# Ledger of designs, part 100: VH-VL binders against Cytochrome c oxidase assembly factor 8 (COA8)

Target 1, 167 residues: Cytochrome c oxidase assembly factor 8 (COA8), of Homo sapiens (Human) (q96il0)
Amino acid sequence: APERGAERRDTAPSGVSRFCPPRKSCHDWIGPPDKYSNLRPVHFYIPENESPLEQKLRKLRQETQEWNQQFWANQNLTFSKEKEEFIHSRLKTKGLGLRTESGQKATLNAEEMADFYKEFLSKNFQKHMYYNRDWYKRNFAITFFMGKVALERIWNKLKQKQKKRSN
Below, E stands for the ipSAE of ESMFold2; O stands for the ipSAE of OpenDDE; V2 stands for 0.75 times the mean of E and O plus 0.25 times the DockQ between their complexes.

## First folded at step 6 (VH-VL)

Design g23 (from g21 with heavy chain D99S R100F Y101H L102Y F104L S105T T106E; framework fv_ebronucimab)
Fold by ESMFold2-Fast, scan of step 6:
Structure g23 (fold): chain C 167 residues (1-167), chain A 121 residues (1-121), chain B 111 residues (1-111)
Amino acid sequence: as target 1 above (167 residues)
Amino acid sequence: EVQLVESGGGLVQPGRSLRLSCAASGFTFDDYAMNWVRQAPGKGLEWVSGISWDSGTISYADSVQGRFTISRDNGKNSLYLQMNSLRAEDTALYFCAKSFHYGLTEAFDIWGQGTMVTVSS
Amino acid sequence: QSELTQPRSVSGSPGQSVTISCTGTSSDVGSYNYVSWYQQHPGKAPKLLISEVSKRPSGVPDRFSGSKSGNTASLTISGLQAEDEADYYCSSYTSSSTYWVFGTGTDVTVL
């Protein structure tokens, strides 16, 4: 329902990483930065004779991209929400309104914002550490499968070369 | 053969807790996302929760968010659903379902037979 | 909690073709090619028939086919057989915090 969609707007993860790829591309392409994660999505070309191993690699890369975009979309949303709450709380403490006399959003000086950034980084240190751990784990798996695909392609070329010699 | 076997269902009073388990065999459990899908008696299917191959991505239906916790133990080839603050509306047959690949955007190619959870006074 | 809309029932005779519609919104069926179809016989677990709109997994007969146009996905069963009598559910990936939404289900009767 539209009401359900509107109600859940703030909890939505990255939507752009979950897009339908265009046809007729003969190679991978890179899209514009996602609105929520600020990361560029990659559209993966699917060959007609994709092997099971090639499919497994592509699906792992696609899932890793979705994981990465969801992580950063959620992180950016959390940052924006907590930043706004911090600014509103600090302005209330000072007895100031949320808008300036000119109608613009009231803001804090760089010195006050430094307190927010320090707290945010400290609070999210463990989360970023786990992100880095998972990032390395995923890159290791991807590199491993890339190696297996490369070996499969070399083996297929060798088999094709032997067939040509037999003629 | 590829198989998923659910357990842990039963009769439970509203407000109580229950833990479901799903034992996987016949495939490399670590390579696939796993899901819980439920079906109330005489009703349709509802996706409850999912967890990616490495537990890096976890998601829940709004109806269970904050009450249910999905987890997996890749060393034991097992999936779990911890259900807290149960409501009459949670009464359903709970299926364990395997995603086609690593992530939650994949279809569910293998299903267990389900375990029945009845929440009633 | 919104479900994809399916007709409650569809009927046909052996050898006929029947089509089941699955209507969603721009946040699910209309935006993503991640539509699946499941067959459920009474008292049994669902079985995957179609994934990614039109991809048929190994072991599913050629008579089952899927398609999509705009916000509506369709499952077509050609050469209808007695064993096709079952409940059919569509499912779509959604851009919400939840990953999947299921259809209301369709009872297929072979007369």
Scores: ipSAE 0.117, ipTM 0.676, lowest interface PAE 4.9, mean pLDDT 84

Design g24 (from g21 with heavy chain R100I Y101R L102Y G103Y F104G T106P A107T I110V; framework fv_ebronucimab)
Fold by ESMFold2-Fast, scan of step 6:
Structure g24 (fold): chain C 167 residues (1-167), chain A 121 residues (1-121), chain B 111 residues (1-111)
Amino acid sequence: as target 1 above (167 residues)
Amino acid sequence: EVQLVESGGGLVQPGRSLRLSCAASGFTFDDYAMNWVRQAPGKGLEWVSGISWDSGTISYADSVQGRFTISRDNGKNSLYLQMNSLRAEDTALYFCAKDIRYYGSPTFDVWGQGTMVTVSS
Amino acid sequence: QSELTQPRSVSGSPGQSVTISCTGTSSDVGSYNYVSWYQQHPGKAPKLLISEVSKRPSGVPDRFSGSKSGNTASLTISGLQAEDEADYYCSSYTSSSTYWVFGTGTDVTVL
């Protein structure tokens, strides 16, 4: 094991073993893609003297991110499982083994896989429609509160400018 | 003390209306989604309706859709359920339940004691 | 419309472990990690035991644990005690026409 400049055994290739934002960061932090959802998480900075509106906005964004991450993590796992089951079923129908002579996983051609994608999209249509509806509702609320927070910050800056001018 | 207290239950004839209230105390009411859950005598729990912290998202169980209306008054720390066109199968103990989030999740960390609604002729 | 399937009853002796299953579909338990478990003693309001599949709220003994595999969530009660005799309900977020769904309920008897 290297003695000088030794890298921790569990460190990711990027130098990060897990999502962990730098301490004392004054900005939101974007992490590496989650292994299940393949989405990059955002770690939200919590300012000192966070207003109630800023707190509501941050919590809305955090809850929406968690919901979104869970949906895509489970969707990706379901897709992968059903894809593998479809491939195995079709290979069995053709009388072929699950692996090639080289030991690689046997695959189907693009034409055969098109059938799977069409069936997967069709049967998940309603689930994706509800996801989109909820995503739009959440995103609308976030946008609305971003506007409220922006107006609050503008008002506070105007108050400071007026006070400075009156001095 | 975090507390939810339901009221407004009673005996009502089929086809009539009844309005339930839930008074919240001990927490910031407008930071959480709120729900109504019912339980018929000797039976299991059934989710009835939910409302987000800002009233922007409202949902109903299929069994009550079009007949019940959930609402909240954040200034009064109160949740309401307006029940119209009541049926015998609506007879149940109605619980007010607090979600742990702004938007609904199936996680209800605070429950009231319930208010009994009996729909009978 | 939809309801999560639980066994009607389970029983055990003091000190034993019992497991309650909660089976749904890909639109609820299979798609989301928003599964909760509730304990209800006769004549009382339900009490939250487990949230988000496996998280225990403050004040809930560590002998209550939750897990999930595919479309089935499970509640395990280890070191079963007399006060655990109650009805247990699971609940899940759903992406179907209803936003929430409860389980059919399980009566736990301590013999």
Scores: ipSAE 0.013, ipTM 0.571, lowest interface PAE 8.2, mean pLDDT 81

Design g25 (from g21 with heavy chain D99T R100L L102F F104K T106H; framework fv_ebronucimab)
Fold by ESMFold2-Fast, scan of step 6:
Structure g25 (fold): chain C 167 residues (1-167), chain A 121 residues (1-121), chain B 111 residues (1-111)
Amino acid sequence: as target 1 above (167 residues)
Amino acid sequence: EVQLVESGGGLVQPGRSLRLSCAASGFTFDDYAMNWVRQAPGKGLEWVSGISWDSGTISYADSVQGRFTISRDNGKNSLYLQMNSLRAEDTALYFCAKTLYFGKSHAFDIWGQGTMVTVSS
Amino acid sequence: QSELTQPRSVSGSPGQSVTISCTGTSSDVGSYNYVSWYQQHPGKAPKLLISEVSKRPSGVPDRFSGSKSGNTASLTISGLQAEDEADYYCSSYTSSSTYWVFGTGTDVTVL
């Protein structure tokens, strides 16, 4: 494959593709939904005067985004694969082909699909609970660091205001 | 070069306490999460505890929860493990390990040589 | 309790390929691309061989490769050499009661 040797395309850690913000962006940019995770990536603006604390917050947000994208990409892929296998298996059991006489994909009725959804949700219940727990923990940490950054910015503004005052 | 050196291991009686230290050099210590991983003689690896770069996130294996306390001193480039209420099953070589990337996820790229803790009756 | 399952031992001859499996659950190997592999020689500290399922750190030969399918990750050692005789451990990030879990370990013997 010609793409295998190409050095022209960069990807983020864990395979997430990089994207370009609009020209001379001075704030965070939100990209289109990822094909696999269906989540919109955020490109973070890096100020010239980024503090160490601001940098650590940004890196935490970037890592959390990558974790979240990996989870949903894997979940969506698993769902799609198992759904297709379930439909194929049920149609084969009924002696039906994968396509109708008109060439359309053969489908299962709502009652048969409900069986798949119940099984999938039951099978993945614990996985989704752990995801929600980790999601809340990560968002708590991000909120905590956002608070630290806000306090740092307030303190800096107060120091600047006091410095400008002459008695 | 990048290095981790553990110390503080030794022979200790059940129910007593011991404090392990890990000295880091060759990298910016406060940019990485740090972990303790142990290995009982002739057995496999067991993750014990982890601490984020800022000590804001701390986690423990169920086997040590409530007995062990992980901490770090970024000014001294040092990681610690305070082990209380030691049991015979805590006997192991204790490794200090650094995460591969900034933050708390991924892999452990740098390991120390380990410090042996023996809990005898 | 929460260990990833590996075969106890795998053996091969010099120049052959061996594969070590690492089977977890949907809350670890099946959900995240944070699977790593470690090599440990007797009396030595573990050494990182593979991170993020298939990425090799600098200094690790390309004969070591990693992959993942569903709840099972695999480490393949091609062109097996005498110095590959060691214990191998997989590890995964987990969203269960702990943040990291290690595999049971596999002893690789070069016959």
Scores: ipSAE 0.000, ipTM 0.533, lowest interface PAE 12.6, mean pLDDT 80

Design g26 (from g21 with heavy chain D99A R100P Y101R L102F G103L F104Y S105G T106S A107Y; framework fv_ebronucimab; at its last look DockQ between E and O 0.10; V2 from the best seeds 0.00; counts 0 for: pae O 9.2 > 2, placed apart)
Fold by ESMFold2-Fast, scan of step 6:
Structure g26 (fold): chain C 167 residues (1-167), chain A 121 residues (1-121), chain B 111 residues (1-111)
Amino acid sequence: as target 1 above (167 residues)
Amino acid sequence: EVQLVESGGGLVQPGRSLRLSCAASGFTFDDYAMNWVRQAPGKGLEWVSGISWDSGTISYADSVQGRFTISRDNGKNSLYLQMNSLRAEDTALYFCAKAPRFLYGSYFDIWGQGTMVTVSS
Amino acid sequence: QSELTQPRSVSGSPGQSVTISCTGTSSDVGSYNYVSWYQQHPGKAPKLLISEVSKRPSGVPDRFSGSKSGNTASLTISGLQAEDEADYYCSSYTSSSTYWVFGTGTDVTVL
């Protein structure tokens, strides 16, 4: 095919699983969704004079994010793999190839896929319930720490105001 | 030196109670989650209970839920395990173990030497 | 409560490599990278050997390494030495009725 000087733009949109905030950022940065978990990571700004309480809050939030990211990345990967295995198994049982005559992936109808979704949800139900229990406990702790940090910041501002008072 | 020292173990009859203590030194006790882990004679390790740095989050193994109570006193750098309604299967060496984080942690980085609890008639 | 499955024993000669598997479920090893390994000599407390699947604490030789694939974590001891003769336990955070689960333990013997 003849070409009149058009150029191709190559993009690698594989998803960004690791992201760095801008070098001179003074605020927390929210990144793009992780490729596997589909959750947006928060990159925390660390002040030069971070209080021990502020450090505890940040570490608790970081720990919760790591825990949450791991769970959903592995859950999504497991779902994808088991879905593919289910489709391949059903096609083999029916005597069908994995590809259509046009080279497209062979698929199952919605009624057949309903069996997979029912089985997947059923066997993972308890795991998700315990995940939710821990998620609520972690968010309760984070909320409590946020309150403590807010009170500390108010108190420190009041102390600074008093220190600047002459006479 | 960073150290955990357990005490309070002994011989006790089934149905009775016992309180274990763990004294911490060499680190900022109130910055870390603490755990109790036990090991029956000739058997493997079993997680028993965990408590966050501020006592806000507490959890138990199913085998001890409702019978054991974990607590801590940050002012005394001490961890406790109140064991009620003891059973023969509670016989074990009980270890105090520190996590590197505030909730239950991601691993156990410091361990005590353990205190032996024997439940027998 | 459920335990992670480890082989009862493994053995090797000095200088060889041995690998210990730790098999769990999708609720523990399969969901989290919070797998740790502990070394226990007779009459002593467990000592942290590997944290978060593959991270070595200060003072642990690089001949100890960890990895994970699916529901199975592995500890590899290369250049096996007499001092490595001990019991080894894996542990994982879990999404179940409990928060932590330990492996059944593996006795390593140096021939």
Scores: ipSAE 0.564, ipTM 0.779, lowest interface PAE 1.8, mean pLDDT 84
Fold by OpenDDE, look of step 7:
Structure g26 (fold): chain C 167 residues (1-167), chain A 121 residues (1-121), chain B 111 residues (1-111)
Amino acid sequence: as target 1 above (167 residues)
Amino acid sequence: EVQLVESGGGLVQPGRSLRLSCAASGFTFDDYAMNWVRQAPGKGLEWVSGISWDSGTISYADSVQGRFTISRDNGKNSLYLQMNSLRAEDTALYFCAKAPRFLYGSYFDIWGQGTMVTVSS
Amino acid sequence: QSELTQPRSVSGSPGQSVTISCTGTSSDVGSYNYVSWYQQHPGKAPKLLISEVSKRPSGVPDRFSGSKSGNTASLTISGLQAEDEADYYCSSYTSSSTYWVFGTGTDVTVL
């Protein structure tokens, strides 16, 4: 009796893409799109001599990435479920089955689906506005810390040059 | 009637594991995100973990990250919380809480009565 | 873990109005309309009172109302009744590390 290989149920990993960059990489890596958020995760490089300011920037970028992943994963789930309910409700109202005679999933026409999209966007408008507001706040903060890190790096390079000239 | 019933609570020693279960009835379980919320004795509510209807989205509180695992069986209308490396701070009444339809979370409209977990030496 | 700030206790006489504040940040209450309120009587599970800042579920009396301004949400209980003596918790969606955060809770006493 052939041993039925235990199909490793890929336990859905916690939403961090298992993308492991090469250990010797000195730069950030971009993973494939996440299946739920459709956002490409970034694996941030951690320098051996990371300054407190660089660490703060990295953490802020990581937090912002996680926030985006969570938001869009939830939004895509909501969209998919509401879309399915809309289709089912409209088909039922029309006295139509959920499947065609050919066994295919019944769908609505483009005009009917346009109504869904309009309603969905209207319903979620305020949610998206708040998301956008927070997105800008986070990105402005990131940009600000990027500037500070850049200045710190310049200053450190200047100090190293002065020390080399004095020896 | 829509109902959530928690089970699996008890007295455990620090470092041990415990598995909680929540049985759902009266609604289409696979349409809803489910959550665990806990309340330490004489303390406030603390969100612990959430899982989407399809288990595609999972989240944890920082306090339990890496120690707890949320899961569900839609065929059994059941939610689970595997708790590993239990600490005294994990002592709480653990509630199963239902999110609204088609949302990972916006609020919790249905709660179980809770199951008590006590972590002590 | 960041909690939303609530007053520890609020008291009022029967028939009075009381307001419970729930103060968060721009990462939670200030950015999202996913504020909810829960009532919890001693030894009972929490009950949803308000969803999405101001929406009242069926079966919740009209004397319960919710609002939000800036980073602060508020629950108002008008016409306070003896049965309203309970703990009240706010919650919000949060973008900071977790999906959900609860308030510290408020004990409401009817005098």
Scores: ipSAE 0.012, ipTM 0.552, lowest interface PAE 9.2, mean pLDDT 86
Fold by ESMFold2, look of step 7:
Structure g26 (fold): chain C 167 residues (1-167), chain A 121 residues (1-121), chain B 111 residues (1-111)
Amino acid sequence: as target 1 above (167 residues)
Amino acid sequence: EVQLVESGGGLVQPGRSLRLSCAASGFTFDDYAMNWVRQAPGKGLEWVSGISWDSGTISYADSVQGRFTISRDNGKNSLYLQMNSLRAEDTALYFCAKAPRFLYGSYFDIWGQGTMVTVSS
Amino acid sequence: QSELTQPRSVSGSPGQSVTISCTGTSSDVGSYNYVSWYQQHPGKAPKLLISEVSKRPSGVPDRFSGSKSGNTASLTISGLQAEDEADYYCSSYTSSSTYWVFGTGTDVTVL
């Protein structure tokens, strides 16, 4: 299987050696994964003649992305903290040091780590259930506004056709 | 030592422009969202604008939309606020405030001391 | 553009508990657990006391606590001390066209 590098957004360094998206783009584009959430941010296109309804849709999409980015950044931080605490607690219970003979951090075996994963999933089940509910609520709202924008664009095309016939 | 230091405030006439700067030190600036919050003399706090860690999301209070522009330079650990078409009601102490990486669901854990902007004829 | 409603002032004697309310709407406090509280002494910058309704950052005494019910968030200061005399502001995420709204502020007086 081939290895594939991810496209990464950078500021234009000296000598213009990295990708920099055009200042004026007609499309959304996807940036590199955020190091805390592991989600790729979407950078939304803002058309020159954006209607109020189109602005509302874009803002709702932006707000939903921000919400999603924040949720997973927080969840990943919590997971990392609680994993380390679990490992340290179990090592102490076994009377073992926190470091191996080589100086590297001691770990637990896979069977012992499975206890952590079960506990973490169980403890966070309600949080993920509410996250899924809120995700669907937000996506239903986005879909609803997408429908409104589509109808608005059809109506504008009909108005433009009527204008051409009147001229 | 974690610090945010605002500068660029002063006395200006209505309709003029002013540019505020906020210099950050003592933390990894590009891991955090940044915000401007203002406080008119004798009044409460008002959020003005925010920018995510990568400038990918920017938002403004309705009272400043279209007149103010927030930006950041992560290479210089600096946050900026370009204030155009200033009005008397923009008179306030302007704080730079640090927030977690994204604008959504955040809090302002480090504040500067503020820079005073006075808009008067 | 909206503000969260707080009482103008609250007072208590040293050692007593005081509670500051922060009332919003279903667009902010009522729908989100992103309420924070700030303390501001005269001539000073605000200081974070509570984030996410009830989380206390390191260095903030445990006598400060936060809670929320419906559209109203509350900050409780237990064991009031002289240095707690200050202005207190709540803040919340809002789903309207701005990300944040602050409360009107509460002047806490220690008698």
Scores: ipSAE 0.362, ipTM 0.722, lowest interface PAE 3.2, mean pLDDT 84
ESMFold2 (binder alone), look of step 7: mean pLDDT 90; pTM 0.931

